# VH-VL binders against Uncharacterized 76.5 kDa protein in phbC 3'region: the designs that were tried, part 16

Target 1, 117 residues: Uncharacterized 76.5 kDa protein in phbC 3'region, of Thiocystis violacea (p45365r139to255)
Amino acid sequence: RILILEQDASHAKKIASLLATIGMETLVVDDPMKILARMQAFRPNLVLMDLYLPGATGSELTTIIRDHDDFYGIPILFLSQEADLDKQLAALKAGGDGFIKKPVSREALIAAVEYRM
Key: E = the ipSAE of ESMFold2; O = the ipSAE of OpenDDE; V2 = 0.75 times the mean of E and O plus 0.25 times the DockQ between their complexes.

## First folded at step 11 (VH-VL; framework fv_danvilostomig_arm2)

Design v1 (from u6 with heavy chain S103F; at its last look DockQ between E and O 0.07; V2 from the best seeds 0.00; counts 0 for: pae E 8.1 > 2, placed apart)
Fold by OpenDDE, look of step 11:
Structure v1 (fold): chain C 117 residues (1-117), chain A 119 residues (1-119), chain B 109 residues (1-109)
Amino acid sequence: as target 1 above (117 residues)
Amino acid sequence: EVQLVESGGGLVQPGGSLRLSCTASGFTVSSNYMSWVRQAPGKGLEYIGYIYSSGSTDYASWANGRFTISKDNTKNTVDLQMNSLRAEDTAVYYCARDSWGYFRAFDIWGQGTLVTVSS
Amino acid sequence: ALVMTQSPSSLSASVGDRVTITCQASQSISSYLNWYQQKPGKVPKLLIYAASTLQSGVPSRFSGSGYGTDFTLTISSLQPEDVATYYCQQSYSMPPEYTFGGGTKVEIK
């Protein structure tokens, strides 16, 4: 079970479709403010989230997730075009477990998911 | 200059409806969470609900069903539709920018618009 | 439901006094606690966010502290222009159902 939080709805759909090919159930969350509630209900084994969202950052959401007793151990992979290593490092320091470059390829996505699940 | 301006307040009878509007300037509502907060005369602040850039909304449990928040990105406005109004809904209604992030606070407020529900 | 209990509901102090307002959450809200000032006849103004970070333009005599369930707003030296009602507000809940404290009315003796 994989939760997806992506600022681009089309890209989220693509990711969900790719994950379906390997038998993964997905939930796309369109509101960052609802992420914990959705995680509570959906119980994901992995979270894919954009590093940048309207009104929020993946780093900020990661911090919130890591502060939660039920979700602190769930792997979080950032989806991003961010090429700045310092910014990537900062996101990892916030509690992220890795990056997947956007646009997300099937090979990169499957490799990342299989490694962490 | 960053500001919010509410409009649409006025006198309405119990059971009536009213639509408030909030116009933002200096920033775009599509990039922010926008919230409505009210304050009855001489009382405290009460959260109503919010709307996200995607159009996603959420409301306080007491408000759900009677209040609806919407937005028009082209006009840079946020609206609050209020139905089945009661005397206890009499209040100044504020729109506010909810600065999402690590701190998540209302950093910009409108001047408020008064809604009076009375027969 | 997450409840914010603010105390006292009102206080009167002299100019120059140290003023303390407390806010207690019914459950841990980490540092997601904000403080607002509302002067008579005016709109609310953000004073402090993230429990202890002073909003830009706010005088340094204002400070916030706390983590988890117990929070404090302090005015180190009360000034006449500080006459207002102060509110705490939690921003922890997800999805957000922001709740305010009942407010504290601060007056000058």
Scores: ipSAE 0.049, ipTM 0.723, lowest interface PAE 2.8, mean pLDDT 92
Fold by ESMFold2, look of step 11:
Structure v1 (fold): chain C 117 residues (1-117), chain A 119 residues (1-119), chain B 109 residues (1-109)
Amino acid sequence: as target 1 above (117 residues)
Amino acid sequence: EVQLVESGGGLVQPGGSLRLSCTASGFTVSSNYMSWVRQAPGKGLEYIGYIYSSGSTDYASWANGRFTISKDNTKNTVDLQMNSLRAEDTAVYYCARDSWGYFRAFDIWGQGTLVTVSS
Amino acid sequence: ALVMTQSPSSLSASVGDRVTITCQASQSISSYLNWYQQKPGKVPKLLIYAASTLQSGVPSRFSGSGYGTDFTLTISSLQPEDVATYYCQQSYSMPPEYTFGGGTKVEIK
């Protein structure tokens, strides 16, 4: 069960389709402000999250998720084009569990997701 | 029945300090998101700051450094510590519950407590 | 930080009139706009959330609309008990830093 927050809707659909081919259930969140409500309803095992989202950053959302007793321990894997190490570190300091720089191969993405499940 | 009751308002001199308290009933502050909002006499509503269920806080930029929000889960209270008070801080102070996670709005308000900053 | 601009700052209308209050955000806030009613001498009360959803117990003569930067609160037929100041508030900012509009005072002629 994988919650996807992705800036590019087309890429989010491709990720969801890819993960579905290996038997994973996914939910694409269209609005970052709804993340806690979506997590309550979907109960994900992992969150895939872009660093840059409409109206929020992945670091800000990570802080909010880590603030929640039920969701504190859920793996958060960042998937972003951001190459700046300081910005990657900020995401990890907020509580993220890993950072994958785009572009990434389909096989590498699957492996990273499976490792954290 | 869910309620919020503020207390601790009163008269204070410029430069002084005052601690307000907000007591919640019918729900727990430990599982909720709370805010303080103020209203100067005859004026509009002004957001002060926010406290998460975890106890983390965020503040409006004008309030940062002078106002501190804290909570006591055992007493089920949220406090506002105000320092270096000025005449412009004269207002009714409300605590409010944010319905974060479902929609983001202040769905429960206290009755407010008046703070007057005057020589 | 977002700036919320309400218009008008005050208005006076007759019982039965259609009343429209507007709120403009300085940047897009999607549908994350709330409306509060504050009657004279009373505390604020949530009226509408998510731009257009009526809070439980709010009379159906109240409605909200808008998306992005421009939002409207409408009272289809003004009643004497609707004398109040109405505030819009954005709930878009993350981390939360909620911003209220300046208010619109509604009076009966």
Scores: ipSAE 0.008, ipTM 0.627, lowest interface PAE 8.1, mean pLDDT 86
ESMFold2 (binder alone), look of step 11: mean pLDDT 92; pTM 0.936

Design v2 (from u6 with heavy chain S99K S103F; at its last look DockQ between E and O 0.06; V2 from the best seeds 0.00; counts 0 for: pae O 7.0 > 2, placed apart)
Fold by ESMFold2, look of step 11:
Structure v2 (fold): chain C 117 residues (1-117), chain A 119 residues (1-119), chain B 109 residues (1-109)
Amino acid sequence: as target 1 above (117 residues)
Amino acid sequence: EVQLVESGGGLVQPGGSLRLSCTASGFTVSSNYMSWVRQAPGKGLEYIGYIYSSGSTDYASWANGRFTISKDNTKNTVDLQMNSLRAEDTAVYYCARDKWGYFRAFDIWGQGTLVTVSS
Amino acid sequence: ALVMTQSPSSLSASVGDRVTITCQASQSISSYLNWYQQKPGKVPKLLIYAASTLQSGVPSRFSGSGYGTDFTLTISSLQPEDVATYYCQQSYSMPPEYTFGGGTKVEIK
């Protein structure tokens, strides 16, 4: 079970389709403020999260998730166009477990999510 | 400079409706959480609800069904539609930006617009 | 639902006094607590976020502390321009039901 937080709806559908080909159930979330309610209902094994979202930041959201007892151990993979290694490292220091640079190949995405699950 | 300006307040009879508007400058509503908060005369602050970039909304339970938040990205405005108004809805209505990076704090407030509900 | 209780509801103090305002949450909110200042006839202004971090441009005489359920706003040396009502606000709940305390009116005596 993979929860996807991605502001670009077309990219979110592509990610969901890729993961479905290997039998993974997905939930796309379009509002960061609703992520905890969605996580409680869906019970994800992994969160795939854009680092930059309109009016929100993946790093702060990761901190919030880590502050909640029910969810703090769930793997978080960032999926972002951010190329600057220092910014990628800062995101991981905020509590993320990995970073995938966009654009992502089918094989790279599958490998990264399977490694964490 | 960033700025929020509310408009549309005034006198309305109980049971009536009123639409408030909030115009943003120096940033875009389409890339932010925008909220409405009210303050009855001489009283404290009360949260109403928000709208997000995606159009997603959520409301305080007392406001659900009577108040609707919408936006116009081309005008850079956020509106509050208020229906079935009661005397208890008399207040100054503020729009505010809910800023991430502040653990969700209201960092920019408008000057407010007064709504008076009376016969 | 989360209830935020501020104390005192009002106070009067002399210029230079140390002023302490408390805010208690009905359940743990970690550090997700903000403080706002509202001067008479003015709009609210963010003072402190995340319990203890000063907003840019806020004088250093303001400080915040606390974690969990008990939070404190302190003015180390009260100034005439600090006459205002101070509100705490939780930002812990998601989806948000931002809850404000009842306010603390601070006056000069």
Scores: ipSAE 0.546, ipTM 0.837, lowest interface PAE 1.4, mean pLDDT 88
Fold by OpenDDE, look of step 11:
Structure v2 (fold): chain C 117 residues (1-117), chain A 119 residues (1-119), chain B 109 residues (1-109)
Amino acid sequence: as target 1 above (117 residues)
Amino acid sequence: EVQLVESGGGLVQPGGSLRLSCTASGFTVSSNYMSWVRQAPGKGLEYIGYIYSSGSTDYASWANGRFTISKDNTKNTVDLQMNSLRAEDTAVYYCARDKWGYFRAFDIWGQGTLVTVSS
Amino acid sequence: ALVMTQSPSSLSASVGDRVTITCQASQSISSYLNWYQQKPGKVPKLLIYAASTLQSGVPSRFSGSGYGTDFTLTISSLQPEDVATYYCQQSYSMPPEYTFGGGTKVEIK
């Protein structure tokens, strides 16, 4: 079970489709403000999260998730084109487990998911 | 008491540089998101840039390259380095704390420090 | 870049009047809209965040509404101490490149 937070709805759909080919159930969350509620209901094993979202950063949401007793251990992979190493490091320091470069390729996605689940 | 105090403003010639400092009390800047906002005389508020608690920064498109925001955790300060200053950079410069939560708003402001760029 | 347009740029009203200030975003910003008050010679003060939530200590005569692109700040009964310039500000953009409206100067007749 994989939860997807992506600011681009089309890209989110593509990711979900790719994951479906390997038998993964997905939930696309379009409102970052509902992340905890959606996680509570869906109980994901992995979160794919855009580094930048409408009104929030992936780092901020990661901090919130890591502070939650039920979700602090769930792997979080950032989806991003961010090339600045300092900003990448900052996101990892927030509790992120890694990055997948956007646009997400099937090979990169499957490799990342299989490594962490 | 929670407050911000800016310092470092003054008169500078065109092409010059200036470093402003914002000292926080009652909270730690290292644990907070901070921003710089300026206001030219008789004009509106203009966003300059943002620094995350992690230390990463983002800037308005017009400011990127000439302005740099940084933190000093030991002094509990946020700084704004300004280079290649122009007459149109004349303004009161404010530091502000971003209210933590899902919605960002600047809930604490300093008194501002005046920067005048003139030959 | 997100552009915030306020209207009117200035207004004059009588004590006790209902005052309405509007802010329009160039694209949807959901509820990520804040309102500030800046009295003459003073620093800005946060009034409303998340489009409609009153900041602590703000009088109840202030209210905010709106979602998406159109937002409104309302003073139900204008008081002399409300003389100020009011600014809207979007906090939606990521990476952060927040923008303010041009401001609305409110005066008493």
Scores: ipSAE 0.016, ipTM 0.660, lowest interface PAE 7.0, mean pLDDT 91
ESMFold2 (binder alone), look of step 11: mean pLDDT 89; pTM 0.907

Design v3 (from u6 with heavy chain S103F, light chain N34A; at its last look DockQ between E and O 0.05; V2 from the best seeds 0.00; counts 0 for: pae E 14.6 > 2, placed apart)
Fold by ESMFold2, look of step 11:
Structure v3 (fold): chain C 117 residues (1-117), chain A 119 residues (1-119), chain B 109 residues (1-109)
Amino acid sequence: as target 1 above (117 residues)
Amino acid sequence: EVQLVESGGGLVQPGGSLRLSCTASGFTVSSNYMSWVRQAPGKGLEYIGYIYSSGSTDYASWANGRFTISKDNTKNTVDLQMNSLRAEDTAVYYCARDSWGYFRAFDIWGQGTLVTVSS
Amino acid sequence: ALVMTQSPSSLSASVGDRVTITCQASQSISSYLAWYQQKPGKVPKLLIYAASTLQSGVPSRFSGSGYGTDFTLTISSLQPEDVATYYCQQSYSMPPEYTFGGGTKVEIK
């Protein structure tokens, strides 16, 4: 069960379709401010998250997830265009479990997701 | 209609500065990834740098320190500030949109603006 | 830095000829390779991305192939409107520092 937060809605659909080919259930969250409600309803095993989202950063949402009694242990994997190593490190320090810089092959994305499942 | 329009080119003396602007229509710079590319007369294409939707930037190693990319989400523009200009900076300057995804490429190009660096 | 070497620098061919242009990367770039067409006096136009995927609206006479270091752009039957300079571009480098090949000028004999 994979929760997807992606800035580009078209890319989010492509990621969801890709993960479906290997039997994963996904939910795309179109409003980052609803993340806790979506997590309560969907109960994901992993969150796949862009660092930059409408109205929020992935680092901010990670902090919110890590502060929640029910969700603090859910793996968070960043998938983002961000190339600045300091910014990547800040995301990991906020509580992320990994960072994948775009572009990434379909095979590499699948492997990274499966490794954390 | 998706479109990019550059402006601000012209004649400048060596050592001078110039600010180029790129106006986007049909999409928002706040949700897209943009780049500047130049082409000296009779020469090939040369990547300058990149601005992420977040406003963070990356530059070609030759351009770092003299060229600065910025954006204004309210005006829907991406700017290129060029300082300490030299004769070899004479070129047509293009802005371009990256088609952002797993296999990145520049899918939208502006018409370009000519910068001439001459005494 | 990742260097893209494009061959030939120039060629002349007749209408209807099959034209091939090659691009070689100094190290593997997987499939992160795009091809652009620039007609005289015009701006670059994306032809192919991901080494072999045609951009929407590009005539089917254009095709791309390759993986790793060696890439080819093919025009199966050269047309008068294909007179242009063609560029390859890698998008593999991290952090992003895209590089272009030197270009191939295609002319009609």
Scores: ipSAE 0.005, ipTM 0.551, lowest interface PAE 14.6, mean pLDDT 85
Fold by OpenDDE, look of step 11:
Structure v3 (fold): chain C 117 residues (1-117), chain A 119 residues (1-119), chain B 109 residues (1-109)
Amino acid sequence: as target 1 above (117 residues)
Amino acid sequence: EVQLVESGGGLVQPGGSLRLSCTASGFTVSSNYMSWVRQAPGKGLEYIGYIYSSGSTDYASWANGRFTISKDNTKNTVDLQMNSLRAEDTAVYYCARDSWGYFRAFDIWGQGTLVTVSS
Amino acid sequence: ALVMTQSPSSLSASVGDRVTITCQASQSISSYLAWYQQKPGKVPKLLIYAASTLQSGVPSRFSGSGYGTDFTLTISSLQPEDVATYYCQQSYSMPPEYTFGGGTKVEIK
């Protein structure tokens, strides 16, 4: 089970469809404020989230997730076009486990998911 | 200049409905969490709910069902629909920008609009 | 539901006095605590966010401290323009069920 938090609905749908081809169940969350509640209900094994969201950042959300006893160990991969290594490093320091470059390719996505699940 | 301006307040009878509107300038509502907060005369602040850029909403447990928040990105407005109004709903209603993230607080407030529920 | 208990409900102090307002959360809210100032007949104004970060433009005589359940707003030297009601607010809950303290009315003797 993979939770997807992506501000672009079309991209989220694409990611979900790609993951479906390898038998992964997905839940797309479009509101960062509801991520913990959705994680509680859905119990994902992996979280894919945009590094940048309206009014929020992946780093912020990651920090919140890592502070939660039930979700501390769940892998978090950022979806981003961010090419700045310092900014990437900062996100990893927040507790992120890696990056998948946008636009997300099938090969990159499957490799990343299989490596972490 | 960044500001919020509420409108639509007034006198309404118990059981009535009222729609408030909040117009943002200097920033876009579609990039932010927008919230409504009210304050009864001489009382404290009470959170009502929010709307996100995606249109996602959530409400305080007491408000759910009677209050509905919506937005119009083209007009850069946020609305609060209030139904089945009661005397205890009499208050100044504020819209506010919720600077969510590491900075989680209401940093911009409108001037407020007074809603009086009375027979 | 998170409950914010603010104390005192009111206080009166002299110009130049050190003023302390406390806010206690019913459970840990980490640093997700903000302080607001509402002058008579005016709208609330954000003073402090993240428990201790001073909002831009706020005088340095205001400060916030605390983590977890106990928080404090301090005015190091009370000024006449500080006459207002102050509120704490938790932003920890997700989804948001934001709650405010009951407020502290600060007056000058």
Scores: ipSAE 0.754, ipTM 0.921, lowest interface PAE 0.7, mean pLDDT 95
ESMFold2 (binder alone), look of step 11: mean pLDDT 92; pTM 0.935

Design v4 (from u6 with heavy chain S99K S103F, light chain N34A M94L; at its last look DockQ between E and O 0.17; V2 from the best seeds 0.00; counts 0 for: pae O 6.6 > 2, placed apart)
Fold by OpenDDE, look of step 11:
Structure v4 (fold): chain C 117 residues (1-117), chain A 119 residues (1-119), chain B 109 residues (1-109)
Amino acid sequence: as target 1 above (117 residues)
Amino acid sequence: EVQLVESGGGLVQPGGSLRLSCTASGFTVSSNYMSWVRQAPGKGLEYIGYIYSSGSTDYASWANGRFTISKDNTKNTVDLQMNSLRAEDTAVYYCARDKWGYFRAFDIWGQGTLVTVSS
Amino acid sequence: ALVMTQSPSSLSASVGDRVTITCQASQSISSYLAWYQQKPGKVPKLLIYAASTLQSGVPSRFSGSGYGTDFTLTISSLQPEDVATYYCQQSYSLPPEYTFGGGTKVEIK
C-alpha cells in the first residue's frame, strides 16, 4: 500500500498507474493538510511525497509524520526535480528516506519501491 | 459566512432516542472532518466522535455503540444519532469542524443544542 | 487511554497579571495539543493549535508551549475580556479520541 502526495494530479495518476503494474495499491491524497488522517485510514507501507506542495513542503509534512509514533517508521520518498543538494539534504534531515527524480520513470520508481518494501 | 447550526435538541425520557443535526454553511461537510462534542451543565467539554470526509467514523470509548455519526452531503449536514439515553447524557451538544486533517483542532463550532434526559 | 490533566481547576488574578495554565498528558502526544477559550454562556473558541501556533485573530498575549507530556497556555497580561474557562485537547490518539482537559476557570480579582 503506497500513499501518493503529488502537487500535479497528472503525475500522481501516472505514478499510481505504474505502481498498479506491480500490484501495488495506491491512494492519491489531494490535500496535504489531510495527510495524517489519510495515513490513518489507508495505512500505507510507503509514502511518495512531492518536496513542494500547495501550502506546505514535503519536509514540513515529513516532520509531522515522524512526530507521530504510529507513522514514525514508514518510509518516505520525495518526488522532486530539486537539483540543489543542500535542499535535498535538508529534506532528508527532516526525516525523508530518499529521492525519486521527476519525471518519475517506471524503472526508477519500481527500484525505489522494491528496495524499501 | 462560515458557520455551523445544530438542531434537534429537546427533552427526552431515559431509554429514549434522539437525533441531532448540524447544518454547515460556507463550507461543505463532505470535504471536511467533523466532530461532536458535548458539555454537561456546569461541566467540561467531552469528545463524542469524529467523521472523516470519507464517511468513516470513530468514537470515544464511552460513546461507542450508543452514538452514531453520519453525513448527508446533499443537505450539507452532519447528524448524531443517540440511543439508550441516560440522565448523564444531559448536555449541550456541539458540532465542530476540524480545521486540518493533521492538526486536528476545531476552529468552527455551532451554537450548540441542549439535550435534557429526564423522566 | 490518553488522559489529559489540567491545572489549576480555577484561578483568580488581577488585570495585567501573567497567567499560566498547564496541561499534562498521560503519555507523549508530541505537539498535538490545542487550547480553547469558552467565555460564560458562549461556545468554545480555538486559541492555539499544534501546541504553540496562535489561531488567526487571537490576541498576541496568548501563547502556547510544550512538547511531549507537559504543555502550557500563557496569558502575558490578563484582560477583563479573558474571563473564561480554558481547555486543552489532545489530538494525537489513533483512532481519533480527542480528549479534553478538565478545564481551568479564569476570573478577575
Scores: ipSAE 0.016, ipTM 0.676, lowest interface PAE 6.6, mean pLDDT 91
Fold by ESMFold2, look of step 11:
Structure v4 (fold): chain C 117 residues (1-117), chain A 119 residues (1-119), chain B 109 residues (1-109)
Amino acid sequence: as target 1 above (117 residues)
Amino acid sequence: EVQLVESGGGLVQPGGSLRLSCTASGFTVSSNYMSWVRQAPGKGLEYIGYIYSSGSTDYASWANGRFTISKDNTKNTVDLQMNSLRAEDTAVYYCARDKWGYFRAFDIWGQGTLVTVSS
Amino acid sequence: ALVMTQSPSSLSASVGDRVTITCQASQSISSYLAWYQQKPGKVPKLLIYAASTLQSGVPSRFSGSGYGTDFTLTISSLQPEDVATYYCQQSYSLPPEYTFGGGTKVEIK
């Protein structure tokens, strides 16, 4: 069960389709302000999140998740085009558990997700 | 310069409808959360609802069913459609941007537009 | 539902006085508390976000404190231009309800 926050809706759909082919259940969240309600209903065991969301910050979203008793321990994996190593490290310091740089092959994405499940 | 400007306020009969518009400059509506807040004359502030980049909306429970928020990314505007208006809906209506990273405080407010509902 | 109780509803003070306004949440809102100033005939202006962080361009005589349920806005030395109504606002609730306090009208006597 994988919750996806991605700024590009078409890319989010492609990720969801890819993960579905290997038997993963996914939920794409299109509104960061509904994150807690979506997590409570879906009960993910991994969150796949872009660093850059329109009008929202990945740092505050990660903090919100980490502050919640029921969701604190859920792995957060960033998937982003950000190539700057210092910015990648800052994202991990915000509370993320791993970072995948886009573009990424289908095989590499599947492997990264399975490793953290 | 970042700015929000509301328009479309005026006098309307009870039971009537009115559409307010909020024009943004210096930033894009399509990349932000945009909210509506109102203030009855001599009273405090009351949250109405928001619209997001994706078109996702939500409303305070008192506003649900009578108010609809929409946007036009090409015109860089956010609209508030108000239906079945009552005297208690008389207020100044503000649009505002909430600021993620600032714990979702409202950092930009428009000047407001007055809606008066009276027979 | 989450209720924000603001006190006092009004106060009068002299120029130079220390002014304290309080805001209490019915349940913990962590640091998700903002303070706004609304001068007569004007729009609200953000003063403080995250309970204690001063917004850019706001005079240093304004300060905020608190965590959880009890929050305070302090004006260390009241000035004539500080005549306004002050509102607190919680942003902790998701999906947002953005509950405001009832306001505190500050006047100079």
Scores: ipSAE 0.530, ipTM 0.829, lowest interface PAE 1.5, mean pLDDT 88
ESMFold2 (binder alone), look of step 11: mean pLDDT 90; pTM 0.920

